# VHH binders against q9y6x5, part 41

Target 1, 379 residues: q9y6x5
Amino acid sequence: LPPKLLLVSFDGFRADYLKNYEFPHLQNFIKEGVLVEHVKNVFITKTFPNHYSIVTGLYEESHGIVANSMYDAVTKKHFSDSNDKDPFWWNEAVPIWVTNQLQENRSSAAAMWPGTDVPIHDTISSYFMNYNSSVSFEERLNNITMWLNNSNPPVTFATLYWEEPDASGHKYGPEDKENMSRVLKKIDDLIGDLVQRLKMLGLWENLNVIITSDHGMTQCSQDRLINLDSCIDHSYYTLIDLSPVAAILPKINRTEVYNKLKNCSPHMNVYLKEDIPNRFYYQHNDRIQPIILVADEGWTIVLNESSQKLGDHGYDNSLPSMHPFLAAHGPAFHKGYKHSTINIVDIYPMMCHILGLKPHPNNGTFGHTKCLLVDQWCI
Below, E stands for the ipSAE of ESMFold2; O stands for the ipSAE of OpenDDE; V2 stands for 0.75 times the mean of E and O plus 0.25 times the DockQ between their complexes.

## First folded at step 16 (VHH; framework vhh_surovatamig_d1)

Design t6 (at its last look DockQ between E and O 0.86; V2 from the best seeds 0.83)
Fold by OpenDDE, look of step 16:
Structure t6 (fold): chain B 379 residues (1-379), chain A 122 residues (1-122)
Amino acid sequence: as target 1 above (379 residues)
Amino acid sequence: EVQLVESGGGLVQPGGSLRLSCAASGFTFDDHSMSWVRQAPGKGLEWVADIWQSGSEKYYVDSVKGRFTISRDNAKKSLYLQMNSLRAEDTAVYYCAKESYNWLRGFSFDHRGQGTLVTVSS
């Protein structure tokens, strides 16, 4: 039988939560599998870009999902929460579920994952749920396990997505120990439910399961705001994306806009597109706007409004607060092995290896995950 | 159209109590977590309390824990905030806020009411 892989994402699960809170179920999962303590995600550290990086192995500049809000100047198309299903935005890369279905006579399933409800390269996930935050974890889990057990061709790759602790992190702030403790306990319970369900269905021993996240969360404050309206007239630019990385489309001369913004705050770096640091791998895409603003950790870029969020993400991907973790269990993985760090793009070649797929060109390094796998040599 | 209408604010002495109400319409009330937020004079908006869809999960900001109780009636599409042992620092305009989450958009209070003024003074 072909190997099977379930990829689970708990949105906004900061890596150090594992050190600061108790996770009995997740720890048991880790004890019988592997843990990568820190995963360096891609810049910008937002949900759609990073989830697409996980399943493509590409930096954002390469796969083309460069933010949760985008604008293409040539086609004049917008990417937003109300318009995210146009294949135009996704077709610059081939996600793993498409590869899974095209290279082999196999099916893919998603409850849920960014892009899984979109025909990418004229291929859509064989089974998928449209995004709906109101759908319970139980229902998502039921659908995924049903598809894993009863599909023909068999589902060999599946995704499961959950909105916590991101939602709560935004609302309460990651430093609210009492409230976040309650939220994180619920997440651990869901992991318990996942494991129990897999065991009950006889999937646990044969299914490879990866539990990970797309990004962390940093504490924000009303005292750490950068008001753009104090620096530049709104008529001089179009805001494509706001905080903590703002994408600026000038309506006047770019240099003039830049000059008005460059000294706006000591807690914000302003980059012309060509001057974006190379380490971000965030330059070589037309969807990246001419000017980007990058707030310091914990600072929020606002217009003439006050932010109500106590936590946020999207910051420099070198910041530990932005880093998620990765845990895995199954026949492909060692038991009781811990690894310090990998890059988020390294997950893709690993998953391809597990599934016996030939990976598309990607930015990941298979060598970084070799020690996690039982069939690989690890010095 | 989403509408949130707060009521119950007023003048109260320190140590007193008030009960705020919010009438919601124009959306599926029981599908959304709801929050109370407040804005004190000269300060920004502050989250006070929330209640999740089922009504069983309630969260509070530290400064109001043990004093405030959030509740909801989904049948009546109403949100409540019982405020006991009120303090001067609780003086603010209180807003009922509809929570919204989308994995692309993130978390937001996508709607607020007009607010109701709570003044705690001797």
Scores: ipSAE 0.909, ipTM 0.959, lowest interface PAE 0.5, mean pLDDT 96
Fold by ESMFold2, look of step 16:
Parts: sequence; C-alpha cells; structure tokens
Structure t6 (fold): chain B 379 residues (1-379), chain A 122 residues (1-122)
Amino acid sequence: as target 1 above (379 residues)
Amino acid sequence: EVQLVESGGGLVQPGGSLRLSCAASGFTFDDHSMSWVRQAPGKGLEWVADIWQSGSEKYYVDSVKGRFTISRDNAKKSLYLQMNSLRAEDTAVYYCAKESYNWLRGFSFDHRGQGTLVTVSS
C-alpha cells in the first residue's frame, strides 16, 4: 500500500493555546503520535505565505507569495480576491501536491488549502473544492475521506483547511479567555470528529495525519495604534498592504518617503528593502516593496484613529505569539514523542520523505524533523 | 444590494433597558454571522456582540457580558440586541454589521447600517 498523508490546517492556531486551554481530543491525538510545541513560521506571518511555505519548503522571497496583498513591479499586477487564482502568482514554486500527482499511480486531493484550486505549472489538484468559507467542516471532511477511500489512481496526498481559530482570534482577541475557550472547544470537537471518521472508515491505522497551522495571534488594543496619516501624506506613496507589515511603494524620492516615516512611531521599524534583516529571508523578490513598516507586537498601523481588530498576526516571526504547533499521527511517526521546535519550511522535506517523493530545492532541513519519524535514527 | 436598518435606540436612564432591532435584506441572511458594533462619542468602532448563523453561538465583549443578549430570527431576517442594566458608558451609535470572512482578507465587517443612537443619562 503506498504511503498516504493528510495535511490539516486550523488557521491561526497559536502554539500556547495547547497549554492555556483544554483539548481532550487533540491531546489524545498527540499522546498516540508526536507534538512539535512551536513551529517557527516565515515572515511575514500571514495566511497565504505560510500555507505556501508549508507545501513548498521555501521562504516567501523564493516562492513568490510574499503577502496576502501584493504588487508585482515587473508586470504591474495586483494580487487580490479577484485574481488570486492567476497561476502567475504561484508559478515560482512547485507545491507538493503537484509533484505527488505527477508520480505514476498517484493523485492528490484538497478540501481547500491556498493554491490547490489554481493550475500551478498547468497542474491543479486531481480532486479539489473551490474555496468557499460557507462549506462546513463536516462537508470538507466527507469529501476528503471519500477521495482518500475511493479514488483511482489512489489519493496519496490530501489537504483539509479550516478557518478557525483565526476568524475568532481576530474578532474576540486571543486573550479573551471566556470567548476563546468556547471557540477552541468547538475546534477540539472537530478534531474528535476527524479522528472518529477516519477510524470508522478504516483509514486511521495506515494514514499519516499532520495537524498544524500557519501562524498564531496576538492581542490588539485601541491604545496601540500607529496612525500613518499623521506622519505622511497619502499622495507620496501607494499603499500595497497596511498592517502589521505595511508595504510602501514611493511616488516620490524613496529616501524622502523613508525620512518621513522613520520617526513616525517608536513602535514601528521602517526598512528600506536592502536593510530588511537577513533573518527574515524577505528581500530577494520584486513583489517585496521598496519600503516596509513592521509594527511591534500588538500594535496596529491605521490610516485613521480606529481599528476593529482585537487580535492580529503578520508580525516578526521570532515572536512566540506568531508560532503555531504541529501534531502528527500515523505509521511514519513515533508515538508519545514531544519535540520543542522546527522551522515551518522543514515540514516540506519531511512530507516528501513520508511520501517517497524527491523534494524540489528548498529551504527546509530534513534533519530537524527526523526524530519524529520511526524510520530514522534520532540519537 | 445589502441593506441593514437599525431601530430601537433612544434616551434611557442608567439601569434601564432597550431592545435594538435590525432588518436585513439583499443577501442570504442565515448564511452569515451578524454583529452589533458601536461608536461612542470621540471613540472608534467597538465590536459588542455577535451571533453565528444558526443563532446557537453568541459572543460578547467583556464590558457587556451578562447585561446584553444578542438574538436573531432567520425567518424574519432580523437581528436583535436586548440591552439591560445600561450604563453611561454604553452611550453610542449602535450599528448592525454583516460579518465576512475570506482566507485572504480574514475577518471583517463588509456592510453596516446607518446606526441607531442610544443615550444613557440621568
């Protein structure tokens, strides 16, 4: 039987939720599998960049999905809701489902994941759902398990994406114990449903399952606003993205725009593109704008004095609040093993190993994850 | 075209009660979570409460927990806010808001009504 892998993302699941809230179903999953307590994600700590980094093993500058809102200076194209399916944006990398389904006697399936409904290198996931946030978790689960059970050639790689706790984290804030405990209990119930469904269908013992996320969430406040309008006139720049990493395309001399912004707030770092810290791996792509503004944790860049966010993400990837977790269960994984930290780009070469795929060139390190795997010597 | 029309605001003394209503049209009401948001004088918009599609899940900002109750009637395409034990700090324009989520944009309010003024004063 060829090895099979289901990759599951619960968007915006901060790593320390596991310590601060109750997850009986997820804890049972972990007890019989592996846990990575912190996954250091890629900068910027946004949804599309990090989901694509998981499946390509590449930093954002290398895979080209550098934010949820982008401008490509060479082609003059804007990335938005209306054109996020244009393969132009995605073709700088080869995601794992493309490599997988081009193998003999294999296919890939997606109950959503950023990019799986795009024909990347003229190849779209063999089975997929178009993104629609109105589709219930149960329907997504039913489709993905049907494809895992019934497809010829067999589905060997599958994805399942869910919008929570990201949606609730933004709305209620990650530090609202009462509201978040109720939301997180519902998510744990969904994990219980997932495991139960896989057991009932006879998939549980031979399917590898990874449950992870793209980023965390930090608390915001009306007391922590950076008003960009008080520092610079709109006429001097085009705003490509706003908060917490603003992407600034100057309309006048770049140095003049930089000088107007550099003293705007002590709670914001202002970088010329060439001065972006090397540790971000966020410099060498035409879609990264000439000036970026990086707010401190919990600070919001606004154009007026108000913000409706109680939680946000996108901040510096060294911040523990931006880190998700990774849990996994299946024949490839040890049982009862806990690991402290990996990089999110390390997930790709591990998945390629599990599936017997040759990884494309990438930024991940297989050695960082080998202690999770039963076929590797960990010492 | 999405339309949200609030009503039920007015002047009330501290400790009093009001019930706000919102009539919705131009979209499939029961496919969307709905919120009440408010704007106090000189302040930004503040989320107050939301209710998920079926009406079974209700969430509140900490300052109104135990005093306010959100509800919806999907057959009537209507959203409600029962406000009890009102305080001077609750003085604001209250807006009915349609929630939207997209994996690129995240969570947002994509439409709101004109608002209804609630004034709490002795």
Scores: ipSAE 0.742, ipTM 0.897, lowest interface PAE 1.0, mean pLDDT 93
ESMFold2 (binder alone), look of step 16: mean pLDDT 80; pTM 0.812

## First folded at step 17 (VHH; framework vhh_surovatamig_d1)

Design v1 (at its last look DockQ between E and O 0.84; V2 from the best seeds 0.83)
Fold by OpenDDE, look of step 17:
Structure v1 (fold): chain B 379 residues (1-379), chain A 122 residues (1-122)
Amino acid sequence: as target 1 above (379 residues)
Amino acid sequence: EVQLVESGGGLVQPGGSLRLSCAASGFTFDDYAMSWVRQAPGKGLEWVADIWQSGSEKYYVDSVKGRFTISRDNAKKSLYLQMNSLRAEDTAVYYCAKESYNWQRGFSFDHRGQGTLVTVSS
């Protein structure tokens, strides 16, 4: 039988939630599969960059989705929630569902995932749902499992996305133990529903399932704000992205803008594009703006508007609070194995291996995930 | 056009009770979670309580737990906040707020009403 893989993302599932809360269904899933405790995600620990890194194996500078909001100075195009379906933004890389679908007797499906409703390299998933936050998990799950079970050519790669616990993390803050406990219980129940559905359909034993996330969540406060208006006049720049990593497009001399911002706050680092730390792999793309501001963990960059979020993400990808986890189950994976850490870009070559796909050039290291796989030798 | 209109605020003694109401229009009310937020004098906006779309799930900030109850009537497109055992620190303008989430934009209160003043004083 051709291998099949379902990739599931629970947005904003911070890795250490597994240590601080109870997850009976997820723990059972892990017990019969594998766990990577921490996944180091890409620099801007935001939804679109990290989800595209998972499915391309590339850092942001290479796959071109460098933020949730972008601007291209040459074409004067904007990328935002109201304008994200132009293939122009996605075509700098080839996501795994495209590679998969271009194979003989294979198709891809998506119950939402960034980029899955866009024709990338003139290829769109055979089955997909347009993004709609109002669509229930149940409906998403029903569609994706139906496609996995009944499609011709067979769906061999599928994605499933859910907005929690990110939405709640923003609203309640990750340090709200009582409210987050309730939210996380719901997530665990959804995992239970997923497993049950797969078993009912007879897919459980043969389907490889990865459950992961794109980023974590850190606690924010009204007492930890960085007001840019106190440092620079609004007329001197265009804001492409705001917090916690701001992308600045100067309207005046770049050096002058930089000088006005460089000492704006002791809790914010200001970088010229060429001075962005190498460890971020966030330099070699024209969509990265001339100046970026990086707030310290838990600090929020604001204009005159006050932030109402009690939690946020997008901070330095070395911070544990920004890290998601990865769990997996299926014939490709060991049972009862735990691994400490991988890079998020490592997921792509692993998925390609599982599906028997030739990977495009990528930044992942297959060696980092070998111990998770039954057909590989692990040192 | 989204409209949210709060009512029910007023002056009350410590230990007293008030019931706030919010009338919503201009959107599919039952598709969105709704929140009460408040702003005390000299302070920032603070989230108080929310109720999810179906009305079965309610969440509260710690300081109001056991005292406030949020509810909604989807048929009437109305949001309510029953406030009991009011304290001086509950003094604020209370706003009805529409929640919005997008996987790219994130979480926000994309609309709120004009607010209703609640003053708790002896």
Scores: ipSAE 0.899, ipTM 0.958, lowest interface PAE 0.5, mean pLDDT 96
Fold by ESMFold2, look of step 17:
Structure v1 (fold): chain B 379 residues (1-379), chain A 122 residues (1-122)
Amino acid sequence: as target 1 above (379 residues)
Amino acid sequence: EVQLVESGGGLVQPGGSLRLSCAASGFTFDDYAMSWVRQAPGKGLEWVADIWQSGSEKYYVDSVKGRFTISRDNAKKSLYLQMNSLRAEDTAVYYCAKESYNWQRGFSFDHRGQGTLVTVSS
């Protein structure tokens, strides 16, 4: 039988939740498989960029999804909820489901993942659900297991996306232990349901399953606001993205805009594009704006003095609070092995190896993940 | 189109109680989690409590846990906040808010009512 892989994301699952909360079902999954305790994700630490980095192995500057809100100066296009399905935005890379389903006698399925409902290089996932946050986890699971079990050609790569704990992390804040404990228990129950359903359908023994996330979450506060209106007039720039990494397109001389912003707050770094730290790999794409503002952890950039969020993400990818985890189980993986860290871009070449696919050029390092795999020698 | 109308605010002594109500119309109430949020004089908006679609999941900010109870009646398209053991620090305009989540925009409150003033004064 051809190798099969299910890639699962629980959005906003901070790595240290595993240490600070109880996960009997996830802990059992890990015990019989592998754990990477923290995954260093890509800057900016937002949902669309990091989900695309997982499936392309590329830094954001290289795959072109550089934020959840973007502007392309050449075409004058804006990336937003109403036009995020335009292939223009996605075509700077080839995600793994496209490569997979172009192989002989293979197809791909998606119970939601950023990009799987877009015809990237004229190729859309063979089976997919359009994004709809109202669709229950159970319905997503029913669809993905149906496709894994009943499709011709067989589904060999599948995705399943869930909005929690990101949604609750924003609402309640990651440091509210009572509220987050109840949310995270519900997520662990969903993981239990996933494993039980795969066992009942006869899929569990021969399916490789990765459970991971795109980023973490940090605590915010009404006492940690950076008000741009107090530093600069709206008329001097176009705001492409606001917080915690603001993307600033100057309407007047760029140096004048920079000078108005550079002393706006001690809790914010202001970068001209050429001065963005090299470690971010966040410079070489026209969708990255001439000035970015990077708030310190837990600070929120606002245009007024209000914010309703108690948690947020998007901060510097060196921050442990921004890092997710990765767990995996299946015939390709060792049993009971724990690994300290990988880069999120390393996941792509590992998945290509498991599926027998030739990876496209990418920023991942297969060697970083080979100790997770039974067919590789660590030393 | 979406309408949220709060009521039940007023002046109350410390230690007293109030019950806030919110009448919802113009959307399918049962499909959305609902929140109470508040704004104290001169301060930003603060999330207070949240109740999920069926009413079985209820969440609170730490400062009101054990004192406030959120509830909903989906048949009446109504949201409630029972506020007990009120303190001066609870003085605020209280808003009924409709939650919205999208993987690209994130979490937000896409609609709120006009608010109802709660004043807790010695």
Scores: ipSAE 0.762, ipTM 0.902, lowest interface PAE 1.0, mean pLDDT 93
ESMFold2 (binder alone), look of step 17: mean pLDDT 82; pTM 0.822

Design v2 (at its last look DockQ between E and O 0.83; V2 from the best seeds 0.82)
Fold by ESMFold2, look of step 17:
Structure v2 (fold): chain B 379 residues (1-379), chain A 122 residues (1-122)
Amino acid sequence: as target 1 above (379 residues)
Amino acid sequence: EVQLVESGGGLVQPGGSLRLSCAASGFTFDDHSMSWVRQAPGKGLEWVADIWQSGSEKYYVDSVKGRFTISRDNAKKSLYLQMNSLRAEDTAVYYCAKESYNWQRGFYFDHRGQGTLVTVSS
């Protein structure tokens, strides 16, 4: 049988939740497979950029999805939740489901992953659900397993996305142990349902399954606000994105806007585009604005308003609070193996290897993940 | 056309009780988690309680846990907050808030009512 892979994301699943909360179903999944305890994600640590990095192996500057809200000065286009389907935004890279379904006798399926409902390079996922947060996990799971079992040409790569614990992490904050414990228990039950369904359908032993996430979550507070209006008037710039990484398009001389912002708060770093730290790999794309503001962990940039969020993400990708985990099970993976860390861009070349696909040029390193795989010589 | 109308506020002595109501219209009430948020005099907005779409999941900030009970009636498109053992620090304007989530925008409150004042004073 051709190798098959199901890629699952639980949005906003912070790596240390595994240590701090009980996950009987996820721990059983890990016991029979592999765990990567920390995945170092890409800057900025937002949903769309990191989900696209997983499936392209590219830094955000290279795949072009540099934030959840973007502006392109050449075309005057805006990327937003009401306008995210224009292939223009996505065509700077080739995600794995496109490469997969262009192979002879293969198709791809998606129960909601950023980009899978877009015709990227004139190719849309062979089977897909349009994004709708009201669709239950059970319905998403039913659709994806039906496609894995009953498609011609066969579905060999599939995705499954779920909004939690990101939604609850924002609402309650990651430090609220009681509320987050109840939410995370429900997520573990969903993982149990996933595994049970795969076993019932006869898929469990021969399907490779990756369970991962895009980022973590940090605690916010009304005591940690950066009021941008106290430092600069709205008339001096266009705001493309606000917090925790603000994207500033100057309306006046860029140096003048920078000078008004540079001492605004000791809890915020202000970068001209050319001065963005090299370690972010976040400079060489026209969609990155001339000035960015990067709040310290747990600080919120506001426009003379209080924030209602108790948790947020998007911060420096060196912060452990921003890191997800990766777990995997299936014929390609060892049993009971734990690995400390990989880079999120390393997932793509590993997935290409599992599926027998030639990876496009990317920033991942196959060697970082080879110890997870049974067919590789581990040092 | 989205409308959230709070009622039931008033003056209460410490240790007393009040029941807040919120009448919702202009949207599919059953599709949204709902929150109570409050604003004490001179303070920012504080999240108080949340109830998920079916009403089976209820969440509270630590300061009100065991004293407040959130509930909803989806047939009546109504949200409630039963407040018991009231304290001076519970004095605030209480708002009914409509929650929204989108994977690109994240979590936010897209609408609040005009609020109902609760004053706890001896």
Scores: ipSAE 0.702, ipTM 0.880, lowest interface PAE 1.2, mean pLDDT 93
Fold by OpenDDE, look of step 17:
Structure v2 (fold): chain B 379 residues (1-379), chain A 122 residues (1-122)
Amino acid sequence: as target 1 above (379 residues)
Amino acid sequence: EVQLVESGGGLVQPGGSLRLSCAASGFTFDDHSMSWVRQAPGKGLEWVADIWQSGSEKYYVDSVKGRFTISRDNAKKSLYLQMNSLRAEDTAVYYCAKESYNWQRGFYFDHRGQGTLVTVSS
């Protein structure tokens, strides 16, 4: 039988939640599989960039989804919550579901994974759900598992996305132990439902399942705000993205804008595009704006309005609070193995290996995940 | 058009009680979590309590736990906040807010009412 893989993302699941809260179902999943304790995600630790990095193995500068909000100066197009389905934004890379979909006797399925409801390179998953945050996890799970079980050609790659604990992390803040404990328990119960559903359908033993996330969450406060209006007049620039990484498009001389911003706050680094640190792999794309602002952990960049969120993400990808985890189970994976750290781009070549797909050129290192796989030598 | 209309605010003595109501219209009420938020004089907007779609899940900010109770009636498309043992620091404009989520923005309130003033003073 062809190998099958289900990729599951719980948005905003910070890695250290596993150490600070109880997850009976997830721990059982891990016990019978593998765990990567920390996954270093891409620089802007936001939803679209990281989810696309997972499925392409590319850094942001290469796959072109450089933020949740983008602007292309040549075409004058915007990427935002009201406009995210134009293939123009996605076609700079080939996600794994497209690669898989184009194979003979294979199909892909998706339940609200970013980009899956867009024809990329003129290809869309045979089965997908349009994004709707009101749709329950149960309904998403039912559709995905039905497709995995009954489709022809068979679904060999599927994605499943859920908005928690990100939504709650934003609302309550990750340091709210009581409220987050309740939320995380619900997440664990959903994992239990997932496992149970797979077992009931007879998929559990043969299906490879990866449970991961795109980023973590840090505590924010009304006391930690950076007001750009105090540093520069709004008429001098266009804001493409705001916090905690702001993308600035100058309307006047770039140097003048930079000089007005460079000392705006001791809790914010200001970079010209060419001076962005190399470690971010965030330079070689036209969609990256001329100036970016990077707030320190827990600080929020604001304009005239104060932030209401008690938690946020998007900060430096070296911060542990921004890191997700990865757990996996199935015939491709060892049982009872724990690994310390991988890069998020490493997931792609691993998934390609599991599915027997030839990977597109990518930034991942297959060697980093070899110890997770039963068919590989682990040094 | 989404509408949220708060009522029930007023002047009350410390230790007193008020019950706020919010009438919702223009959307499928039972598909959305709802929140109460408040803004005290000179302060930013603060989340107070939420109730999830089914009504079984209720969350509170620490300062109001044990004193406030959020509830909803999906048939009436109404949200409520029972406030007991009110304190001076509870003085604020209270807003009913519709919760939303998308990939780009994460969690946010896509609609908020005009608010109702609650003043706790001796």
Scores: ipSAE 0.918, ipTM 0.965, lowest interface PAE 0.5, mean pLDDT 96
ESMFold2 (binder alone), look of step 17: mean pLDDT 83; pTM 0.835

